# VH-VL binders against q8ixk2r445to577, part 9

Target 1, 133 residues: q8ixk2r445to577
Amino acid sequence: FFGMLQNKGLTDYCFDYNPPDENQIVGHQVILYLCHGMGQNQFFEYTSQKEIRYNTHQPEGCIAVEAGMDTLIMHLCEETAPENQKFILQEDGSLFHEQSKKCVQAARKESSDSFVPLLRDCTNSDHQKWFFK

## First folded at step 1 (VH-VL)

Design ka6 (framework fv_recaticimab)
Fold by ESMFold2-Fast, scan of step 1:
Structure ka6 (fold): chain C 133 residues (1-133), chain A 120 residues (1-120), chain B 112 residues (1-112)
Amino acid sequence: as target 1 above (133 residues)
Amino acid sequence: QVQLVQSGAEVKKPGASVKVSCKASGYTFTGYYMHWVRQAPGQGLEWMGYINPNSGGTKYHQNFKDRVTMTRDTSISTAYMELSRLRSDDTAVYYCARAEYYYGSGLDYWGQGTTVTVSS
Amino acid sequence: DIVMSQSPSSLSASVGDRVTITCKSSQSVLYSSNNKNYLAWYQQKPGKSPKLLIYWASTRESGVPDRFSGSGSGTDFTLTISSLQPEDFATYYCQQYYSTPTFGQGTKLEIK
């Protein structure tokens, strides 16, 4: 299914990807931004391979987390999804990153007013609960 | 009520830099994109770029990419646009304008404009 | 960049007239995923900032009189003022926001 990926705890915030150069969509961090319902930078697809795809431009991007990191970054999608690009959207709304065994949490960047999704130890916090809208 | 208040007119010599400010009030500053648009005397509107005040992320038009820097200070709800290596053809009124979407869904509120004159 | 072309560059009209301004884009600004045209219209009076009139090609901004209407899809767009009022004499601009934003050159509406 597809749509805006919204946080239950940070109620008005959605996954957002706004690369500085539309011809270079990889390598930048995924952020959280007020949900606006206008698609494009907030429109994601959750696939049968457990990917979170950014379909606004070609080539399509897939959210990934590098080993040892806690930030979500945009990579190019592959025919067979690598482990660092797999997220299990669970019945309770948790978004579980298979490779790291951690959950995606809405968090404020230290020393800024920006919000970002980060990998954290799994808890029952509403900041770790996500749903498509 | 939504207001965008810009800094006052500037007169600069060729080769100098200018930094224009845009102070927002009446809405959540980090909830909207801030765009910069200029207008040379007797000419049309020219888009320069935007800043996302929440993330600090920017996108500049190719014509300005090597000379423009857009920043913001969320503690005072103010956006800045700095244009360097000024030429006489940079003489224009510079506007800030807000948008709900990164490229805009229409620029719904505009500052009053800042006149920048480059001469000598 | 997508090039926006307006016609006419200027026109003269009288109060009460129906006025039509056209805008053409060098490529389609209709986005297939949401079926929206990324096209806006602005009004600018001498010495003042531009004012948003229409967005998404045909959606009127709050507070804008209903005599202003937008239509069109893809590459061809029109702004219509059904019964011109004295305060409507201004320059009108179309803008695309499908990609890196660009404006038309403007249409100056002058009193006849």
Scores: ipSAE 0.005, ipTM 0.550, lowest interface PAE 13.6, mean pLDDT 85

Design ka7 (framework fv_recaticimab)
Fold by ESMFold2-Fast, scan of step 1:
Structure ka7 (fold): chain C 133 residues (1-133), chain A 120 residues (1-120), chain B 112 residues (1-112)
Amino acid sequence: as target 1 above (133 residues)
Amino acid sequence: QVQLVQSGAEVKKPGASVKVSCKASGYTFTGYYMHWVRQAPGQGLEWMGYINPNSGGTKYHQNFKDRVTMTRDTSISTAYMELSRLRSDDTAVYYCARDYGDYKGYFDLWGQGTTVTVSS
Amino acid sequence: DIVMSQSPSSLSASVGDRVTITCKSSQSVLYSSNNKNYLAWYQQKPGKSPKLLIYWASTRESGVPDRFSGSGSGTDFTLTISSLQPEDFATYYCQQYYSTPTFGQGTKLEIK
């Protein structure tokens, strides 16, 4: 799958990554932003290794969740995907993070009115359902 | 002048459809989500759903999903709410309301309201 | 849906009175990560649209007089009018935006 990764519950919002400097794509939080339909910062690829990749040519970034955290952070992709970079896109649209056994949910950003994807206990909420557009 | 101006009152028979318009002026129409809220006579406020005027994306409350359609026309900065298969208990004042920013969920600007009466 | 309950449903008061109305949510609307309460208050006069008074439980909207104040956290909230003016006779609604928006049933403030 590839394209813009859109939320079923928060229907206008897509995964978005806007690093502050083009030379530093690693270490910043993935956000949710209004879907614009142009790809760019909102273009992601779901791979056979269960990675969610950003900018698959150069530099290649992969979404990860660090131990003890609930935020999605951009890391560099590795030849063999580590556990913290593996997300199972399930038939019902949920994104299950293998290492934490939690699901990706559209949620409000801490100390902000903006939205971000966060790990939460898995539910049947539309805010935990994602699809490529 | 920042304002939302709604279409005039409607009288409909049960089973008909009604389409209410909401024209925005004085701000960037595509920069703010537009919500629809109704109020039955003597009752409180009931949220129906929203539309993102930029994308056309919508979210409806489960109570209205089968009967409501929200659309917009960016060329004339106008949002629409169509409610079908009208019942007598759909008699209400229907408001459009602007979200505060990038979906905060509270409303800083409201239309004047459109009275919809459903009677046999 | 989160159910919002207001009390009283109506109250009578005189100009100059201190008035307090309450709002209770069926579950907490405090988001612990940002420590914000997702609660707003609106004023509605007969025949007119609602007007935003307060958001984030206690932040006054621009142009709203100082006599209006909001307080509370979690599930219990209050709107206080410190010295009632003639233009304040209206119906007041609380609204949560922690999830899909829901409103209280309203508190009608009437002239004594």
Scores: ipSAE 0.005, ipTM 0.532, lowest interface PAE 15.6, mean pLDDT 85

Design ka8 (framework fv_recaticimab)
Fold by ESMFold2-Fast, scan of step 1:
Structure ka8 (fold): chain C 133 residues (1-133), chain A 122 residues (1-122), chain B 112 residues (1-112)
Amino acid sequence: as target 1 above (133 residues)
Amino acid sequence: QVQLVQSGAEVKKPGASVKVSCKASGYTFTGYYMHWVRQAPGQGLEWMGYINPNSGGTKYHQNFKDRVTMTRDTSISTAYMELSRLRSDDTAVYYCARSPYDILTGYYMDVWGQGTTVTVSS
Amino acid sequence: DIVMSQSPSSLSASVGDRVTITCKSSQSVLYSSNNKNYLAWYQQKPGKSPKLLIYWASTRESGVPDRFSGSGSGTDFTLTISSLQPEDFATYYCQQYYSTPTFGQGTKLEIK
């Protein structure tokens, strides 16, 4: 799968990655933004190694969750995908982070009117359901 | 004391493979990345790649991607770097070096092994 | 890759001298979000492994004498040895870790 990774509950919002410095692609938090269908910062690839890759710039970025954190951060992709970069996209649309045993949920960013994907305990909420569009 | 101890010198023929070991002690092996850096005689330092000892995940420099394999054994706190299809220009001292866990913390290398000399000649 | 260029390639100095070595990156290694320069300096003596001296451009590694200092930001960096000691004759390397790690070609510090 590839394309826009859209939320079922927060229906107009998609995964979005727009690093402020195009020479430093990694290290920033992945956000949710209104789906625009223009690719680029909203274009992601789901790989056979269960990675969510950001291919707009080189080197390719892979979404990861650092130990003890709940935020999704862009890291460099590795030849062999580490467990913290593996997300299982299930039939019901749940995006399950393998290492933490938690699910990706659309959530409001603290102290902001913005939205971000965060790791939360898995529920049957539409805010935890994702699909490629 | 934090130490990285590498295997001994190797002499290989072109086309052969070499596997260098790096045994860590004095710290939590899985808490740091292990990098491999080589240095040809009289030349500078060249980064080859890293392994995350916790996950086994690896990142290789494009120049080595088709010939290098990095592995580890957490039960003996040892990292390995295998380079295949050796050429004469692979003659170098190969170092293992540890760094902080991720790119945000920074891949500066604070502890280095003593180096393993690999000579590739006919 | 980000290319690291050091100058000079070699220099001769005497004990007690103030020595400066420069390092230039082909693109900025300053990360705007944390305001850190992803740059390190290493010392290598003949037959020995490299030793970390400075990281984050100006933070001195534990156990490194205070005569060693790093400065600079973005693309231009300097390593300074304020009063050269006999044990400081070595080759010095800068390294960026803003992206895939790369090293400068080295600066050899020799006895005059």
Scores: ipSAE 0.006, ipTM 0.544, lowest interface PAE 15.1, mean pLDDT 86

Design ka9 (framework fv_recaticimab)
Fold by ESMFold2-Fast, scan of step 1:
Structure ka9 (fold): chain C 133 residues (1-133), chain A 121 residues (1-121), chain B 112 residues (1-112)
Amino acid sequence: as target 1 above (133 residues)
Amino acid sequence: QVQLVQSGAEVKKPGASVKVSCKASGYTFTGYYMHWVRQAPGQGLEWMGYINPNSGGTKYHQNFKDRVTMTRDTSISTAYMELSRLRSDDTAVYYCARGGYSYGTRPFDYWGQGTTVTVSS
Amino acid sequence: DIVMSQSPSSLSASVGDRVTITCKSSQSVLYSSNNKNYLAWYQQKPGKSPKLLIYWASTRESGVPDRFSGSGSGTDFTLTISSLQPEDFATYYCQQYYSTPTFGQGTKLEIK
């Protein structure tokens, strides 16, 4: 699977990565933004190692969750995926973060008008359902 | 120096397939998307799709998705575009172009010289 | 797809003239998070591949003469050639790379 990773509940919004410095892609939060169809900042790949890769830059970025956090951030990909970078994309569209045992949910960031993917307890909500386009 | 060198002209009959190659040199092949754009005689530019040479991931325009296949061979820094079930209106010059893969990169900063494909009975 | 419309489709000009070509997108190509317009301009001479002139709406590609300039934001863009030279007679295309790449229909710049 690769392409734009779109939310079923928050329709029209896709995973998006827009670092402040185009040449330094790691360490910033993954956001949700209106799907635009070009790929680039919205182009992700789901790999056999259960990674969500941002392949639009070298070196490649991999989405991760730091210990104790609920936000998704960009790390450098490793030859062997560490546990904090593993997400199970289930047949029903749930993105299950194996290490924390939580699911990725589309949510409004409390201090802004923007939307972000956050780790939350798993539910059958459409806001926790994702698919590639 | 960045160069994209494409295979030579092809003449095909309707219903046949054509496979165009694009050999890259002068940069890290896996660092940039390779796009394919065609131009029919006297017409404008039409985007067909891209391949990410690093992952092999592709995206095709809906007009071509049922009959185009893009591949690459990283060992020889070469991208391929195969178009099947050719029609007379597929007569065009086919270009490969190096595209942006991240913020700050150019959209299509280097182009191959083009491959003329003529589809005639 | 985002539709790109160029005007005029062709124009005749003389060496030394100021030439203006416009490009309009059916949707904004300004990405608010990085404040960049995903718009480029290309020059194509007969029998040759297109050559990138301008990217990010107004940034001139290395080696492109300063008589070429791009302006605009969002949906409305302009390419200006301030003093036309003989080598500038060509077809010019705008292109958006905000979404699935699309090109304008082209503007053919001809000798008067």
Scores: ipSAE 0.006, ipTM 0.540, lowest interface PAE 12.1, mean pLDDT 84

Design kb1 (framework fv_recaticimab)
Fold by ESMFold2-Fast, scan of step 1:
Structure kb1 (fold): chain C 133 residues (1-133), chain A 119 residues (1-119), chain B 112 residues (1-112)
Amino acid sequence: as target 1 above (133 residues)
Amino acid sequence: QVQLVQSGAEVKKPGASVKVSCKASGYTFTSYYMHWVRQAPGQGLEWMGYINPSSGYTKYHQNFKDRVTMTRDTSISTAYMELSRLRSDDTAVYYCARERDYSYAMDYWGQGTTVTVSS
Amino acid sequence: DIVMSQSPSSLSASVGDRVTITCKSSQSLLYSSNQKNYLAWYQQKPGKSPKLLIYWASTRESGVPDRFSGSGSGTDFTLTISSLQPEDFATYYCQQYYSYPTFGQGTKLEIK
């Protein structure tokens, strides 16, 4: 699948990646922003290796979760996807991070009123349901 | 089913502190922000702050920031709100409430804890 | 803080009546990018906790009867009860969440 990755519960918000330096795409947190479909910031590819790729820029980035953390950050994609970069998009729309046994949930960012995707215990909440638009 | 159960009524002297508890059940406690809202007798609702039960991060309304402390214990799915240096105008019903869709709208509320501050 | 003002402060109506409660904000609650109004309505019965009725100004919470509807945009909002029932005796509050939450002073609805 390729497109905007939109939240069912937070209905106008999509995965968004807008690093300060477009020549260095690694190391920053993935955010949620109002779905607009313009530019490259909101377009992601879900791959057969269960990666969420930010491939509208070069080099290609892959969303990852570091050990002990609940935030999604951009890493460089690897030839073989490591476990921390694998997300299973399930039939019910849940996005399951297999290594941690947690689900991606739309959540408010600490210290601000902006929104981010975070790992949380899996529930049947619409905030944990995602689809490509 | 989602349920928030609060501790019982308290009577305090001016200058004392009060600590109210809110025990959550029927959902994943760490997945939803918990807000605290109070209501003085015959008055409207007043927002005090929230806690992220996962991280422990808190945000307090400026009117309470120097007297309120919000904490949680994830092992028993319980949130706490402590208000210090009580005045007679702190007499109110104190509610915990779960945040809906990260919008600051509140979908489930505790039954309320009456705090009376009298000399 | 955003100031919320409700009118009327109280009203009396008969079962079957159409009732309108208004809420005004000191600044626009409409977010330009998503075209959503960050406004909720609550019902509070005597001795009970508030109950969420409406969010996003016009979206009815699950389990809330069809007779309740929300409308408006920007700074002016309305809660309408199309055919008042005895169980609707309560105080109604609007709440903004465009910034940190603030509530209106409430409208007390008495049925006769």
Scores: ipSAE 0.005, ipTM 0.549, lowest interface PAE 11.9, mean pLDDT 85

Design kb10 (framework fv_recaticimab)
Fold by ESMFold2-Fast, scan of step 1:
Structure kb10 (fold): chain C 133 residues (1-133), chain A 121 residues (1-121), chain B 112 residues (1-112)
Amino acid sequence: as target 1 above (133 residues)
Amino acid sequence: QVQLVQSGAEVKKPGASVKVSCKASGYTFTSYYMHWVRQAPGQGLEWMGYINPSSGYTKYHQNFKDRVTMTRDTSISTAYMELSRLRSDDTAVYYCARSHYDSYGYYFDYWGQGTTVTVSS
Amino acid sequence: DIVMSQSPSSLSASVGDRVTITCKSSQSLLYSSNQKNYLAWYQQKPGKSPKLLIYWASTRESGVPDRFSGSGSGTDFTLTISSLQPEDFATYYCQQYYSYPTFGQGTKLEIK
């Protein structure tokens, strides 16, 4: 799949990766931002290896969760996807992080008005439901 | 209290390799990135790269990526930076420094005391 | 790399003086999505490692005296010491973290 990864509960928000420098695409946190339909920083590829890739032309950026953390961070893609980069997009719209056994949830960033995707215990909440648009 | 303690001064010949250690204490080692920054005599600060102690993932500055290797040992909360094929212009004080990784950007709240590396013939 | 330029390269001032150090970046350090400036300031005393003074352009690190303040946005930033003390003799560096870290060349502050 290709496109914007939109939240069902936080309806106007999509996965967004807008690093301050386009030459530095790894090491920063994935955020949620208003869906704009212009591709670019909101255009992701879901691969057969269960990766969520930032760049469809150069699949260098792969969303990962580091051990003990609940934030989604951009890492360098590898020829064989490591376990921390594998997400199962389930039929109900849940985005399940295989290694941690948790689900990606739209959440408010601490002490701010910004939203971010975070790992949380899996529930049937619409804030944990995602779809490609 | 947070402390980063580095290995002692080294004197090397051109073409040799040097491996500097940085032992962390007073915090959870795997919860912060560890960066390496060097400073040539009388010069400014130059970022070399970082390691994520939790995953082992590394990112090196373009100027160093063919000569530097960063590793860590979580059992002793120690990070390592090895620089190979040393040149005279690698003479510098090498610092380890930690950063948070839960948001964008890297600034350094704690630094090691520095390790002087002298490359001479 | 983003280039950081500091001015002056050195200055001499008396105890009690207000001193200002400036830092310019080759591109904006203001991130549009969060409206934060990705800039830090460090103090380095002779023979010692750098010490963080300010991050996010204007937030003082815990334990840093309130005579130190940071200001500015985009490409132009300032570190101010409102009433210079003898222990403030040091070199001061700005650092951007909008991209991979780069530092200014430093400003040497000599207490006259």
Scores: ipSAE 0.007, ipTM 0.556, lowest interface PAE 13.2, mean pLDDT 85

Design kb11 (framework fv_recaticimab)
Fold by ESMFold2-Fast, scan of step 1:
Structure kb11 (fold): chain C 133 residues (1-133), chain A 120 residues (1-120), chain B 112 residues (1-112)
Amino acid sequence: as target 1 above (133 residues)
Amino acid sequence: QVQLVQSGAEVKKPGASVKVSCKASGYTFTSYYMHWVRQAPGQGLEWMGYINPSSGYTKYHQNFKDRVTMTRDTSISTAYMELSRLRSDDTAVYYCARGEYGKLYYFDSWGQGTTVTVSS
Amino acid sequence: DIVMSQSPSSLSASVGDRVTITCKSSQSLLYSSNQKNYLAWYQQKPGKSPKLLIYWASTRESGVPDRFSGSGSGTDFTLTISSLQPEDFATYYCQQYYSYPTFGQGTKLEIK
């Protein structure tokens, strides 16, 4: 699949990656933003290796979660996907992060009106359900 | 066969803490969530929270968030639930119950229950 | 919290009778993407822990007699016991798992 990765519960919000430095795309947090359908920051690809790729800039970025963290960050894609970059998009729409055994949930960023995807224990909440649009 | 074996009955004074244990066997302890549910005498079932035994992550119901702590010891496949600052209305049977990731929050296996009595 | 309400609160019936217990949720438990209702039923006998009977509104747990059946969708659910037996004396609870778990208040079944 490819396109905008939209949340079922937070219905107008999509995965968005807007790095502050256009020449260095890795190391920054993935956010949620209003779906605008213009590609660029909101265009992601789900691969057969269970990666969520950001192909807007070179080199290609892959979403990862570092050990002990709950935030989604951009890493460089590798020839063989490491375990911290593998997400299972399940039949029910959940994004299951295999290494941590947790699911991606739309959540409010503390002390802010902005939203971010975070790893949380898996629930049947619509805030943990995602689909490509 | 899946077994959840809980610690024995406790009698506590108001203001004390109680720590209930739940020892799991017959399955991979870290592959399932462990939930805690209580039942006051003559009352219904009330969910308190869960722990993910793999990560140690916990989620507590708002009614218990300020007083409950859930932990686990993976080396002995045992989960713990500690409730502090006990009140008389905490008198209840406390159950541990197993929940599966893909079948969130219905409970296919239950401990036998631990009776906690809070009295002066 | 999703509120679960059961009716009746108590019921007496004779062995061999068909018994129905109703459960209503304050919001839909049907997830559109997988077409499943996130609803379970439990039996609790005096002094014992609850025992899972039904999950996904209508799927019978292994080892549960076929006289127990679950039905319904969305907000309205029913547990049916087609031919009541003496060992069915118990309190029955519905539970939603669409969100963090909540239980109905229970239906106490007394067999004559």
Scores: ipSAE 0.006, ipTM 0.530, lowest interface PAE 15.8, mean pLDDT 85

Design kb12 (framework fv_recaticimab)
Fold by ESMFold2-Fast, scan of step 1:
Structure kb12 (fold): chain C 133 residues (1-133), chain A 122 residues (1-122), chain B 112 residues (1-112)
Amino acid sequence: as target 1 above (133 residues)
Amino acid sequence: QVQLVQSGAEVKKPGASVKVSCKASGYTFTSYYMHWVRQAPGQGLEWMGYINPSSGYTKYHQNFKDRVTMTRDTSISTAYMELSRLRSDDTAVYYCAAQYYRDSSYYAMDYWGQGTTVTVSS
Amino acid sequence: DIVMSQSPSSLSASVGDRVTITCKSSQSLLYSSNQKNYLAWYQQKPGKSPKLLIYWASTRESGVPDRFSGSGSGTDFTLTISSLQPEDFATYYCQQYYSYPTFGQGTKLEIK
């Protein structure tokens, strides 16, 4: 699977990664932004190793969640994917982060108007359902 | 130094398959995408697709999607492009080209193989 | 696909001339978040593989002579050779990398 990773509940929004410095792709938060269909910052690959890769830049980034955090951040991809970079995309569209036992949910970040993907307890909400487009 | 060395010229009959190799040296093979680009005699450059050598992920141009397969072998830093059901209009020079990381040069193809001439004739 | 159109298709010039080659894209190649144009220029000499000259529309690749310069933004781009040399006999291609790569049809430069 590859393409724009769109939310079922927040229907106009896609995973988006747009670091302020193209030479420093690590450490910034993955956001949600209006789906524009132009690739680049919204183009992701779901791999057989359960990674969500950002393929429009080198070195390649892999989405991760640090221990105790609920935000998705960009890390460098590893030869063997560490557990914090593994997400299970289930048949119903839920995106399960096995290390934390939580699901990725589209949410408004507290005290801002920005939308971000966050780890939350798994529910059957459409805000936790994702698909490649 | 970075080098991409391709396999030698091939002559094939219509309906056959051809598999071109591209051996990389002088850089970390799994850190750079490998593109395949062809050029028919007297014509321009035509992008066919790429492979990410780290993941094995491939993206093929629509014109080749039903006939092309791109693979790699990380143990020998070699990428392969196989084109099946060859037609006379597949006669071309086939190039591999690496997307080398240099500051802001992400999608620019700054290292190219020498090319492999494939002739399809009866 | 993003369509790339080059002009002229061929051009004859003398050593020392200023040469300009134009490239147009069917949609903007400017990524708004980083203010970069995803456009490259390549030189191909007869019997040889292409060589990268310019990336990000105006950045010269290492080792490329100062007489080569790129300019433009959005949909309209130009490659300029300020003082043509004999070794510049070649075909020149523009390429977008805003999406999956597409090339212009090429401009053949013949030195008189």
Scores: ipSAE 0.007, ipTM 0.538, lowest interface PAE 11.0, mean pLDDT 84

Design kb13 (framework fv_recaticimab)
Fold by ESMFold2-Fast, scan of step 1:
Structure kb13 (fold): chain C 133 residues (1-133), chain A 120 residues (1-120), chain B 112 residues (1-112)
Amino acid sequence: as target 1 above (133 residues)
Amino acid sequence: QVQLVQSGAEVKKPGASVKVSCKASGYTFTSYYMHWVRQAPGQGLEWMGYINPSSGYTKYHQNFKDRVTMTRDTSISTAYMELSRLRSDDTAVYYCARWDTYGYSPFDYWGQGTTVTVSS
Amino acid sequence: DIVMSQSPSSLSASVGDRVTITCKSSQSLLYSSNQKNYLAWYQQKPGKSPKLLIYWASTRESGVPDRFSGSGSGTDFTLTISSLQPEDFATYYCQQYYSYPTFGQGTKLEIK
């Protein structure tokens, strides 16, 4: 599946990757921003290897979680997806991160009104439910 | 055997458009991104952008984004690069080159190049 | 864009010589998560398309003679030809693929 990855609970917000510096496409945090319907920095691909790919830039980025962290960071994709880049999109819309056994949740960033996707204990909250638009 | 075959040389006037083709064979066309790189006479290599042949998604370098269009036709495994509003400094050899979808292998196969000359 | 700078712009050497070409990037090309340097080297002969020689800074492409080797990490990289052959007359380019591709300006190698 390709499209904008939208949150059920934060109904107007989509996954967004817009690094401040084009010279370093990887290593920055994925954020949530108002869905604009134009693809670009909000266009992601969910692959058969359970990757969430960002293919707006080359080389292609894959969303990952570094050990001990709860933030989603853009990494470079690998020929075989490492465990830290695998997310299971479940029937109920939950996005389950295999390596940590946690779910991706829309959350407010500390010290601001901005939103970010974070790993949290899995709940049945709409803030943990995602769908492609 | 992997092969990328490009269209022949073009001579254009300033203000015109040129459309270069790149026909792929010997591999699954939709499994590799197709990039375009140009080289002005006596100069180095300059990346222009790429297309994902599977989805049709494109990304262009900022210097070209207002006048380049990349497309593909999966039925004949061919990618196209069209550059509009040509200037004399667009005189260059234009190459297509394939890139692994996972970004592991840089440009492992290149087309033979298409010479585009822009003169009055 | 990440800026790539090569040195020297040109050099002349005799058959059998050891030749080194250097490449510097404006930012580190070492990705900390996989410990790989996103740097490639290409050979281009007059009138021909570039040919991939080295990727991941030090991995030789299949079919490339073992006299070609790459080394370096982060911002400083070197291509070495251990015993120059007549067919090595060419221009050599480094290329980063950490971000959108950018190339060095090239090094022209003339065999004496």
Scores: ipSAE 0.008, ipTM 0.572, lowest interface PAE 13.0, mean pLDDT 85

